# VH-VL binders against q10491r548to677: the designs that were tried, part 20

Target 1, 130 residues: q10491r548to677
Amino acid sequence: KVFKLGILIQNEKVRKDRLLSNREVGVILTSSQLMFFKNVYWISGLLDQLEDFKRSHSFSPCYFSPHLTSLSADYIIPLSDLVAYGDGSRIENELYSFSVKQKNQRTHVFSVTNVDELNDWLVKINFVST
Key: E = the ipSAE of ESMFold2; O = the ipSAE of OpenDDE; V2 = 0.75 times the mean of E and O plus 0.25 times the DockQ between their complexes.

## First folded at step 7 (VH-VL; framework fv_narsoplimab)

Design f5 (at its last look DockQ between E and O 0.36; V2 from the best seeds 0.00; counts 0 for: pae E 3.9 > 2)
Fold by OpenDDE, look of step 7:
Structure f5 (fold): chain C 130 residues (1-130), chain A 123 residues (1-123), chain B 106 residues (1-106)
Amino acid sequence: as target 1 above (130 residues)
Amino acid sequence: QVTLKESGPVLVKPTETLTLTCTVSGFSLSNARMGVSWIRQPPGKALEWLAHIFSNDEKSYRTSLKSRLTISKDTSKNQVVLTMTNMDPVDTATYYCARTLDYDDYSPYFDYWGQGTLVTVSS
Amino acid sequence: QPVLTQPPSLSVSPGQTASITCSGEELGDKYAYWYQQKPGQSPVLVMYQDSKRPSGIPERFSGSNSGNTATLTISGTQAMDEADYYCQAWDSWTYVFGGGTKLTVL
């Protein structure tokens, strides 16, 4: 089951001990993992399909084409003990950032352009990871 | 003492699937901020990173090969496995596994390498 | 799809200083790592985080990073330093190696 599709701005820590807005990445949150895609066009296409589906089928399962299983993720994060959190900070005064982290592991920082999207990611990641 | 050792077939036919196993010692695959990567090197050519798996089972793949690659680990056996489908002669290379350190959330790197195993893809 | 560029080869006489460069956009923000590989052997880490030497690496090895270029410097180069040298960096889930530099000690 897919809980959320979207595009995030990846923020990476650099040797100057700061966060750098790097690039857009496609993201799929499923019941078992977070999948990341460097090719955002795949996700953009899926988002379009999702919107079309919502217009015609409000509460039915959405079936994507191509099937999600045919997509190969560039990066995968398991959901076990995963926590997503935001500190209310804004990157470059235009992006809202949040972190995804497992205990004693690397902190992944992402950004979105609006607060609603931020909250939606936080709620859904933490919900699925629980 | 940290050691890594690659094992698997040394000869694979085109279109077949390669399965390589990396057996590690001197550290646990459950250790935080540690992982294992697979890196290959065609004869006389440069190193090429393929895939990585962290202690928490996070995985990364080379974009150009991700559709053909699967990396997994068995912590209890101290083993990391790489599968690569649809092998081609161009995939002939020495395949290395290497311990990957990820400290300070900056850049991970490879501090220990296996001896490598030459995999030849030929009919 | 970052690319790290190294000179394909470099020759030095014994006792001279060898400087191997590695250039890439990501090196402006990310650490560089260096590996030495001798014929028929596995790569060996010789420099991490631009300028840090692992235990067992001679002091004649040093590293620096300026702008988008990392440099591995070998002072007082010895015959045993003849090898291929690879730089490596990290960028958004991926590890990138340079093309390698063959260092010949004349």
Scores: ipSAE 0.878, ipTM 0.941, lowest interface PAE 0.4, mean pLDDT 93
Fold by ESMFold2, look of step 7:
Structure f5 (fold): chain C 130 residues (1-130), chain A 123 residues (1-123), chain B 106 residues (1-106)
Amino acid sequence: as target 1 above (130 residues)
Amino acid sequence: QVTLKESGPVLVKPTETLTLTCTVSGFSLSNARMGVSWIRQPPGKALEWLAHIFSNDEKSYRTSLKSRLTISKDTSKNQVVLTMTNMDPVDTATYYCARTLDYDDYSPYFDYWGQGTLVTVSS
Amino acid sequence: QPVLTQPPSLSVSPGQTASITCSGEELGDKYAYWYQQKPGQSPVLVMYQDSKRPSGIPERFSGSNSGNTATLTISGTQAMDEADYYCQAWDSWTYVFGGGTKLTVL
């Protein structure tokens, strides 16, 4: 089950507590993991399909082309013991950043261009990870 | 005690695919602060970074060689494998694997290196 | 495409101070790391996070990073310090090494 998908900006931590914008990454939040895709072209297609599905007002499941089970993520982060955090007040070139941390894993930092999208990612990741 | 050991063929022919294995001990390939890179050094020349694999299986490659390189790992075997396609005499080098360690989640660096393995690409 | 530029060689007399530079645009925001390599041996980390010395590295080794230039400094240089020295940086999930500096102690 897909809870959210989108294109995020993946940030790089640098010295002096700064973040650099670096690359776009496709992200799919499922019930068990975050899936990450370096090629974002097909994620844009999935976003279009989701928008079309919402306009239909169907209670049926949204079926994606290609099927999500056929997707090969470049890497994944399991949701066990995972937390996402940020405060939505960070301003850097009109970006809002959040961090994803799991026990025994590196902190990953991502950004979006509006605060509503930031808060939606935070709420959904933390809801599913519990 | 942390160790890394490179193994693979010492001689390959042009156009062949090179497969190198790095066997590690004294740490877990699942440790979030640790990863493994492959670095090469042609005889008498500078170090050249090739590829890296993170604990979460994320991978990165030297841009100019990305189409020729594949890095993978098997945590249960304590192994990291590098594959490099279309070998050419200019790829003759000593190949090292090295452990990365980051400090405070900022920038990783190479704290332990293997002894290296010389790979010669024949003419 | 990051590039780290080092002088190809440097000569100092025993007991003098050697300063090896490493210049690159990314060093203004990023940490520099330094490795020593003696003939026929694997590289050994001698400086991390600009200025921090690993355990077992003599106190005569120090480092700094300012104005897009990192510097490895060896005070009281000894014959055993004769080696190739490489700087390294991290950029966008990749690594880059400098071209190396051959330090000769005459």
Scores: ipSAE 0.303, ipTM 0.759, lowest interface PAE 3.9, mean pLDDT 84
ESMFold2 (binder alone), look of step 7: mean pLDDT 89; pTM 0.925

Design f6 (at its last look DockQ between E and O 0.81; V2 from the best seeds 0.83)
Fold by OpenDDE, look of step 7:
Structure f6 (fold): chain C 130 residues (1-130), chain A 123 residues (1-123), chain B 106 residues (1-106)
Amino acid sequence: as target 1 above (130 residues)
Amino acid sequence: QVTLKESGPVLVKPTETLTLTCTVSGFSLSNARMGVSWIRQPPGKALEWLAYIFSNDEKSYRTSLKSRLTISKDTSKNQVVLTMTNMDPVDTATYYCARTLDYDDHSPYFDYWGQGTLVTVSS
Amino acid sequence: QPVLTQPPSLSVSPGQTASITCSGEELGDKYAYWYQQKPGQSPVLVMYQDSKRPSGIPERFSGSNSGNTATLTISGTQAMDEADYYCQAWDSWTYVFGGGTKLTVL
């Protein structure tokens, strides 16, 4: 089951211990993992399908084409002990950042362009990871 | 002492699937902030990173090969497995596994390498 | 997808200083790592975080990073230093190697 699709700005820790906005990445949150895609067009296409589906089928399962299983993720994070949190900080005064972290593992930082999207990611990641 | 050792077939036919196993010792695959990467090197050519898996089952793949690659681990056996489908002669290379570190104060890198195993893809 | 560029080869006489460069946009913000590979052998980490030497690496090895270029410097180069040298960087969830530099000690 897919809980959320979206595009995030990936932030990366660089020298001097600062965060740098890196690239847009496609993200799929499933019941078992976070999948990341360098090619955001795949996710954009899926988002369009999702919107079309919502207009016609509000509470039915959405079936994507191509099937999600046919997509190969570039990067995968399992949901075990995963926590997502925001500190209210803004990157470059325009992006809202949040962190994703597993116990004793590195912290992943992502950004979005609006607060609603931020909150939606936080709620859904933490819900699925629970 | 940290050691890694690659094992698997040394000859693969085109279109077949390659399965390589990396057996590690001197550290646990459950250790935080470390994992194992696969890196290959065609004869006389440069190193090419393929995939990694960390202790938390975090995985990453080379984009150009992600559709052909699967990486997994068995912590109880101290083994990491890489599968690569649809092998081609161009995939002929020495395949290495290497311990991969990922600390907040250190960018990820490879501090210990296996001896490598030459995999030849030929009819 | 960062690209790291190294000179394909470099020759030095024994006792001279060898400087191997690694250039890439990512190196402006990311650490560089260096590996030595001798013929028929596995790569060996010789430098991490631009300028830090792992245990067992001679002091004649040093590293630096300025702008978009990392440099591995070998002072007092010895015959045993003849090898291929690869730089490496990290890009979010991927690793990138340079093309390698063959260092010949004349």
Scores: ipSAE 0.873, ipTM 0.941, lowest interface PAE 0.4, mean pLDDT 93
Fold by ESMFold2, look of step 7:
Structure f6 (fold): chain C 130 residues (1-130), chain A 123 residues (1-123), chain B 106 residues (1-106)
Amino acid sequence: as target 1 above (130 residues)
Amino acid sequence: QVTLKESGPVLVKPTETLTLTCTVSGFSLSNARMGVSWIRQPPGKALEWLAYIFSNDEKSYRTSLKSRLTISKDTSKNQVVLTMTNMDPVDTATYYCARTLDYDDHSPYFDYWGQGTLVTVSS
Amino acid sequence: QPVLTQPPSLSVSPGQTASITCSGEELGDKYAYWYQQKPGQSPVLVMYQDSKRPSGIPERFSGSNSGNTATLTISGTQAMDEADYYCQAWDSWTYVFGGGTKLTVL
């Protein structure tokens, strides 16, 4: 089951412990993992399908083309004991950041340009991971 | 002493699936800051990274090969497994596994390498 | 996609200083890593995070990263330093290796 689709800005730790806003990545939140895709245009097509479904107010299940079980992710973060939380170290007018982390593992930082999307990601990741 | 050892078939036919196993010792696959990568080197050519896995099953795949690759681990056996589907003669290479250190969330890097195993895909 | 460019070869005499360069857009902000590979052997890490030397690597090895260019420097080069040298960087969860530099010690 897919809980959320979207596009995030990946923030990567670089020299001198700076965070660099690297690139947009496509993200699929499933029941067991976050799946990441460097080709955001493919995810954009799925987002358009989801928006069309929401506007239709259909009672039918949302079907995607292509089928989500055939997807090959570039990066995978499992959800078991994963915590998503706001990034208190950096806030800008155009960027809202959050982190995901499992105990003692590396911290991943992402940003969005819409605070409602940020809050929706946080709520859904933490819901599914517990 | 940290060691990694690759094992798997030496000769593979085109279209077959390659399965490689990396057996590690001297460190734990449960260590949050230590993972295992697979890197290959075609004869006379440069190194090419394929995939990694860390203790929580966090995974990364080389974008051009992601549809052909699966990485997994069995912590109790100290083993990491790479599966690569639809093998082709251009995939002929020495395949290495390497311990991957994630120091302070910076770019992970390879501090210990296995001896490598040559996989030949028939022409 | 990022590319790390190294000269294919470099020749030095024993005792001379060898400077192996690695250039790429990624290196402006990101750490460089260096691996030595002797014929028939596995790679060995010789420099990490631009300029840090692993234990067991001689002090004659040093590294730097300025602009978009990382440099591995071997002072007092010895015959045993003859090898292929690869630089490496990381880009959005994936690794990029340079094409390698064959260092010959004549």
Scores: ipSAE 0.801, ipTM 0.907, lowest interface PAE 0.6, mean pLDDT 87
ESMFold2 (binder alone), look of step 7: mean pLDDT 88; pTM 0.905

## First folded at step 8 (VH-VL; framework fv_narsoplimab)

Design g1 (at its last look DockQ between E and O 0.24; V2 from the best seeds 0.00; counts 0 for: pae E 3.4 > 2)
Fold by OpenDDE, look of step 8:
Formats: C-alpha cells, sequence, structure tokens
Structure g1 (fold): chain C 130 residues (1-130), chain A 123 residues (1-123), chain B 106 residues (1-106)
C-alpha cells in the first residue's frame, strides 16, 4: 500500500559537517519502506495523475500508469524502527526540514517548501513506521 | 582480519541472470557502521559502482542499472548477494565487493576490497 | 550525476614528483578519495578525505584539494608506484569514480 507520494529536498552532508540542500528527489512511502527516485519528473507525473483522479473521484483508489510495482527505486530506506521529526529550523530558502532517524542512529535529513507538507510527511511516516 | 570474497559463475550467457555472492569475515553485516558495495570493472576500463547495502537493509542502486539490479544480504551467513538480470556482453567485467565504514553517518569510501571475480558474458 | 575527470595517463622518472588531478563540480564541497590499482590486483585505498593517509601508505603519498580539483601527489616516485590511480567521491546515495590515471615510471 502506498501512503504518500511527493517530492523532497535532500539535505546531503558535506565537508565540515554542514548540510547542503541541492537535490530534489521523488519519494514514495509504502507500508514497509521509503523509496526514492532521482527522476523527479516521473514523480511529478504521478502527482498529476493523483490530482486528476481526486478531481474526478473521491473515494476510489488511484491507479497509476505505469504501475508503481514496476518502478525501480534508486534508494530505499526500510521503515523498521524509524522515526521522523522536525527540528523546527528553516534551512536555506526558507525550507522546512525534518529528520528520519533509525534505531541504529542513522539519520537522513529532508526539506519541504511548506509546513503543511512537513506535517503530512511526519504524520504518515510515523504512522506506518514501527 | 577483514576479508571479502566474491563467488559465482565466471561465464554467463546473454539474457541470463547473474548471481554473485560476497562472503565477508572479520566484521559483521549486522554492524550499523558497515556497508557492502558491488563495483565492477570492464577489462581495461574504469571502476563502476553498482549498488550498496547497509546493515539496516538500506539500499542504493546505480540509476542506469537499477532495473536490472537487486542487492540483498544474509547476515547469518555473512553474505551479500547481487543479482543482475538480462546480462549482455557489455557487462563483461571483474566484479568486486568492497566494504565501507560509517563515521558519523558518513561512509564515502571503500577501505577493504575483495579479490574480484571475472564474469564473462558470451554465447 | 557528478563526473570526475582524470588525465588518462602520466609518466614520470624515478625520483620525480607525480601529480594526478581529479576534477569535478562536487569536489568543491565533498572529499576526494584515491585508490591505487596494480595490474591483476584489487584497488587499494591510498588517500581519504583529500589528504589523509591510511595506515601502511608511504609518506611520499599526499593529497590536497583546491576548488573543484583534488590532487594526489607522489614525491620521490618509485618503480613500485606504477599503477592505475582512481579518484572517488560520494554523491548522496552513490559513489562516483574518476576515469583513472595510468602512472608510468620510466
Amino acid sequence: as target 1 above (130 residues)
Amino acid sequence: QVTLKESGPVLVKPTETLTLTCTVSGFSLSNARMSVSWIRQPPGKALEWLAYIFSNDEKSYRTSLKSRLTISKDTSKNQVVLTMTNMDPVDTATYYCARTLDYDDYSPYFDYWGQGTLVTVSS
Amino acid sequence: QPVLTQPPSLSVSPGQTASITCSGEELGDKYAYWYQQKPGQSPVLVMYQDSKRPSGIPERFSGSNSGNTATLTISGTQAMDEADYYCQAWDSWTYVFGGGTKLTVL
């Protein structure tokens, strides 16, 4: 099951332990993992399909073309023992950042453009993660 | 002592699937600081990273090959497995597995390498 | 996806200094790593984080970075240093290698 589709800005660690916000990535949140895609245009296309579907249907599942099961992710993070939290900080260009931290202490930082999107990611990631 | 050793077929036919196994020793695949990558090198050509897997099953794939690649691990056997579908003569290369050590959520290099295994794709 | 560019070959006489460059836009913000590979052998890490030597690597090996260019320097080059040298960087979820430089010791 897919819980959320969207685009996130990846904050990559660089020299001197600073974070650089320089890469948009497509993201699919499923019941078991976060899948990331470098091709944001593809994700954008899916988002458009989703919006079109919502305008025409309110209670039916959205069917994407191509099928999401046929997609190959560039990067995958399992959801087991994972927590997402916001740090309340705004990074470059007034972005809202949040962290995804696993039990083994590995942490990933992402940014979004608005607080509503931030909250939605936090709620949904934490809902499906254990 | 840290060691990695690649094993698998040395000859594969076109369109077939390649399965390579990396057996590690001297460290545990359950270690949160450890990741294992597959890297290949066509004869006389440059190194090319393919995929990696962390102890938490975090995975990454080379974008141009992600549709053909699957990386997995069996911690109990100290093995990392790479599968590559639809092999082509252009995929002929020495395949290496290599380890990275995570320092403060940053593991950007390979400190130990296997000896590599030459895989030839030919009809 | 970032590209790391190396000169394909370099020749030096014994005792001379060899400088191998690696250029890429990511190297302005990210560390460079270097590997030595001799014929029929696996790569060996010879430099990490631009300028740090792993244990066992001779002091004649050094590294630096400036702008978008990393440089591996071998002072007092010896015959045993003849090999292919690859630079490498980290790019978010991927590792990127340079095209390699064949160092010949004349």
Scores: ipSAE 0.868, ipTM 0.937, lowest interface PAE 0.4, mean pLDDT 92
Fold by ESMFold2, look of step 8:
Structure g1 (fold): chain C 130 residues (1-130), chain A 123 residues (1-123), chain B 106 residues (1-106)
Amino acid sequence: as target 1 above (130 residues)
Amino acid sequence: QVTLKESGPVLVKPTETLTLTCTVSGFSLSNARMSVSWIRQPPGKALEWLAYIFSNDEKSYRTSLKSRLTISKDTSKNQVVLTMTNMDPVDTATYYCARTLDYDDYSPYFDYWGQGTLVTVSS
Amino acid sequence: QPVLTQPPSLSVSPGQTASITCSGEELGDKYAYWYQQKPGQSPVLVMYQDSKRPSGIPERFSGSNSGNTATLTISGTQAMDEADYYCQAWDSWTYVFGGGTKLTVL
């Protein structure tokens, strides 16, 4: 089951007091893992399908083309013992950052362009990670 | 003790594909703070980083060589594998594998290195 | 591709101070890391996060990073310090090494 999908900005954590460099990454949050995709073009297509589904007012479940179970993530982070939290540091260009941390794991930092999207990611990641 | 050991062919002909294996001991490839890199050094020349891989299959390649490189791992065999296509005499070098254990997210350095393996591409 | 520039060589007399520089735009906001490599051996980390010394590295090794230049300094240089020295940085999800500096102790 998919809880959220989107395109995030992944930030390079280089010093304690500054975040630099960014790259776009496609992200799918499932019930068990975060899935990451370097090619973001196909995620834009999935987002368009979601918008079309919402406009249809259908009583049926939303189906994606391609089917999400056929996707090969470039890498994953399992959700066991994971927390997402807002980073107090603000990155250039009005970006809002959050961190994904798991015990004895590297911290990953991501950014979005508005606070509502930030809060939605945080809430959904933390809900499914427990 | 933490050890890394490179293995593969000593001599490769031009245009052939090189496959190198790094066998690790004393740590687990499933540790999410660990990555293994391949680094090469042509005789008498500088170190040149080639690729890394983390336990979650996050990987990266030297930009100028990314079309020729593939890095992979087999956690059950404690092995990290590098494949480099279309070998040329300029690729003659000692190839190292090396480990990063990033304790605090600001420690992207190589704390343990293998002894290296010399790969010669015939002229 | 990112470039870290080091002087190709440096000569000092025993007991003198050696200062090896590493310059690049990548260092303005990033930590520098330093490795020593003796002939026929694998590199060994001698400095991390600009100025921190790993366990087992003599106190005569020190480091700094200001502007776009990192510096590895060896005070009271000894014959055993004769080696190649490489700086390294992390940049845009890659590792970058400097060209190396051959330190000769006359």
Scores: ipSAE 0.360, ipTM 0.776, lowest interface PAE 3.4, mean pLDDT 84
ESMFold2 (binder alone), look of step 8: mean pLDDT 87; pTM 0.893

Design g2 (at its last look DockQ between E and O 0.80; V2 from the best seeds 0.80)
Fold by ESMFold2, look of step 8:
Formats: structure tokens, sequence, C-alpha cells
Structure g2 (fold): chain C 130 residues (1-130), chain A 123 residues (1-123), chain B 106 residues (1-106)
């Protein structure tokens, strides 16, 4: 089950403790994990399929091509005890950042371009994580 | 003393699935930020990273091979398992497992390597 | 796809300084790591975070990273330093290795 999909900007900690806005990544939030894709065109295609489905006013299930079970993620973060949080501070170029972290593990930082999208990611990640 | 040891060596036929096991000692796979990667090296060629698994089960895969790779672990046996499907002669290489350190959220790196195991894919 | 470029080979005489370069756009902001591999052996970490030596690595090994180029420097090069040297960097959750440099001590 997919709870949200989209494109995030990955921020990476680099030399001098700077946070580099490295690249866009595709993201799928499932019931058990976050799946990440370096090739955003693949995820953009899924987003286009979803938007076309909404415009058609169809009440049938939206079927992705390819199926979710055939997707090979580049990176996977399990949701067990994962917390997503933001501090409300804007980073450069009006980007809004949030972090996801498990205790004693790597902190992952991402950015989006609007605050409503930020809040939707935070709510959905924290809702699904257990 | 930290040690890592790959299973094998092994001969596989084209299209078969390779399964390699890395047995670790001197640290626990449940220790945060002390994790395991698989790297391979074709004869006479450069190192090529394949996959990484964290103690919390975060996983990373080399993009060009991600559809063929699965990494998993058995913490109770101190073992990390790599599975690679649809083997081809081009996959003939020495396969290494290596301990991967992740301190302060900078790029993780490999501080201890296994001795490597030869995987040969024949016709 | 990110690429780390190393010279394929380098020859020095015993006692000379060897400088092995590794160039790539990622190294402008990101740390470089270096591994030594002798024939028939596994790689050994010799430098991390550009310039830090692991315990047991001689002081004649040093490292730097400036611009888009990381450099591993071996002063007073000895016959035992003859090996392949690989640089490594991180690219969005994945690793990339340079092609390797064969250091020959003549």
Amino acid sequence: as target 1 above (130 residues)
Amino acid sequence: QVTLKESGPVLVKPTETLTLTCTVSGFSLSNARMDVSWIRQPPGKALEWLAYIFSNDEKSYRTSLKSRLTISKDTSKNQVVLTMTNMDPVDTATYYCARTLDYDDYSPYFDYWGQGTLVTVSS
Amino acid sequence: QPVLTQPPSLSVSPGQTASITCSGEELGDKYAYWYQQKPGQSPVLVMYQDSKRPSGIPERFSGSNSGNTATLTISGTQAMDEADYYCQAWDSWTYVFGGGTKLTVL
C-alpha cells in the first residue's frame, strides 16, 4: 500500500558541515518503508499516471505501469521507530527542509518547495511509522 | 579483532542465482553505524561497489544492478547475505564483504575487508 | 553517473615522493577515501575523510583535497608501497571508486 509518492530534494552533509542540496530523488512511502529512486523520471511517470487518473474522475483503482512490486529502489529506509520532523526554518532559495531519523542512526534531510507539501510528508510519515 | 569472511569459492552457470554469505566477527550486526557492504572486482579491473546494509536494515544498491541484487542479514548468526540473480560470464569476479562505518552522517567508508571469494560464471 | 578519474600508473624511485591524483566533480564538496591493494590481497584503508590516517598507516602517507581533486601523497616511498591505489567517494547513498593507479617502485 502506497501512502504518498513524490519528488524530494536530497540534502547531504558535506565538508565543513554544510548541507548540500544534492539532487532530486523520487520517493514512495509504503506501509513499511520509504523507497528512494535516483532516476526521477521514473517517479515522474508514476505521478503523471496518478494525475491523469484523478482528471478522468474514474472511481476504479489506479494501476501503475509498472506494478509497485516490480520497482527496484536505490535506497530503502524502514519505518520502524522512524521520526520525521522539521524546525520550520527555511533554508536557501525558499526551500523547506525536514529530517527523518531512527535512534542512533543516520539523519536523512530532504527539502521541498512549499510548506503544505512539507507538512503532508511529515504527517504521513509519522502516521505510518510505528 | 574485526574479521569478515565470504563463503565460497563458487562456480555458477549462466542465468543461475548467486548467493554469498559474509560471516563477521569482532563486532555485532546490531551495532549502530557498523554495517556491511559488498564490493566486487573482475580480474585485472577496478573495484565496483554493489550493496550496503545498515544495522537498522536501511539498504542501498548500485543503480545499474539494483534489479538483480538483494542484501539481507541474520543478526543472530552475524551473517550478511547477498543474492544476485541472472548471473552472466561478465559477473566473474572476486567478491568482497567489508565493514562499513557511518560516523557523524558523513559518507560511510570501508575500514576492514574480507579476503574475498572468487565467483566464476561458466557456460 | 559520477566518475572519479585516476592516472592508470605512476612510477617512482625508492625515497621519492609519489602523488596520486583523483579528480571528480563530487570531490569539490565531498570527502575522498583511499585504499591500497597489493597483488593477490584485499584492499586496505589508508586514508579517510581526505587527510586522516587510520591506525597503523605510516606517517609518510598523507592526503589532501582541493578543488575537484584529491591527492594521496607517499613521501619516502618504499618498495612495500608498490600497489594499486583506489580513491572512493559517495554519491547519494552509493559509492564510486576511481579506476585505480598502479604505483611501481623501481
Scores: ipSAE 0.749, ipTM 0.881, lowest interface PAE 0.9, mean pLDDT 86
Fold by OpenDDE, look of step 8:
Structure g2 (fold): chain C 130 residues (1-130), chain A 123 residues (1-123), chain B 106 residues (1-106)
Amino acid sequence: as target 1 above (130 residues)
Amino acid sequence: QVTLKESGPVLVKPTETLTLTCTVSGFSLSNARMDVSWIRQPPGKALEWLAYIFSNDEKSYRTSLKSRLTISKDTSKNQVVLTMTNMDPVDTATYYCARTLDYDDYSPYFDYWGQGTLVTVSS
Amino acid sequence: QPVLTQPPSLSVSPGQTASITCSGEELGDKYAYWYQQKPGQSPVLVMYQDSKRPSGIPERFSGSNSGNTATLTISGTQAMDEADYYCQAWDSWTYVFGGGTKLTVL
């Protein structure tokens, strides 16, 4: 089951112990993992399909083409013992950042352009994570 | 002492699936600061990273090969497994597994390597 | 995806200084790592985080990074230093290797 799909800005740790917002990545949140795609156009296409479906249908499941199961993720983060939280910071005064942290302390940082998306990611990631 | 050892078939037919196993010793695959990568090298060619798996089961794949690659681990056996589907003669290479040491600064590098195993894809 | 560029080959006489470069846009922000590989052998880490030597690596090996270029320098090059050298970086959950440089000691 897919809970959310969208585009996030990846924040990577670089030299001098700072974060760099350098890449947009496609993201699919399922019941078991976060899947990331370097080719954001794939996700953009899916988002367009979703939007079109919502305009045409109200209470039926959305079917994507191609099937989401046919997509190969570039990288995957399991949801086991995972928590998402906002740090209240705005990177470059334009982006809203949040962290995804696992029990082993491994942390990933992402950014979005608006606070509604931030909240939606936080709620849904934490909802499916255990 | 840290050691990694690759095992699997040395000959694969085209279109078949390659399964390689990396058996590690001297460290645990559950170590939060380490991952294991697969890297290949065609004869006389450069090193090419393929995939890694981290202690938290985080996985990453080379984009150009992600549809053909699957990486997994068995912590109880201290083994990492790589599968590669639809093998082609162009995939003939020495396949290495290597340990990545990941410090707090996210500065990962390969400090220990297996001896490598030559996989030949031929009819 | 990111690409690291190395000169394919370099020749030096014994005792001379060898400088192997590795260029890529990501090297402005990411550390470079270097590996030595001799024929029929696995790669061996010879430099990490641009300029740090692992234990057992001779002091004649040094590393630097300026702009988008990392450099591995071997002073007083010896015959035993003849090998392929690869630079490596990490970017967006991906490890990237250079094309390798064959160092020949004449």
Scores: ipSAE 0.859, ipTM 0.934, lowest interface PAE 0.4, mean pLDDT 91
ESMFold2 (binder alone), look of step 8: mean pLDDT 87; pTM 0.899

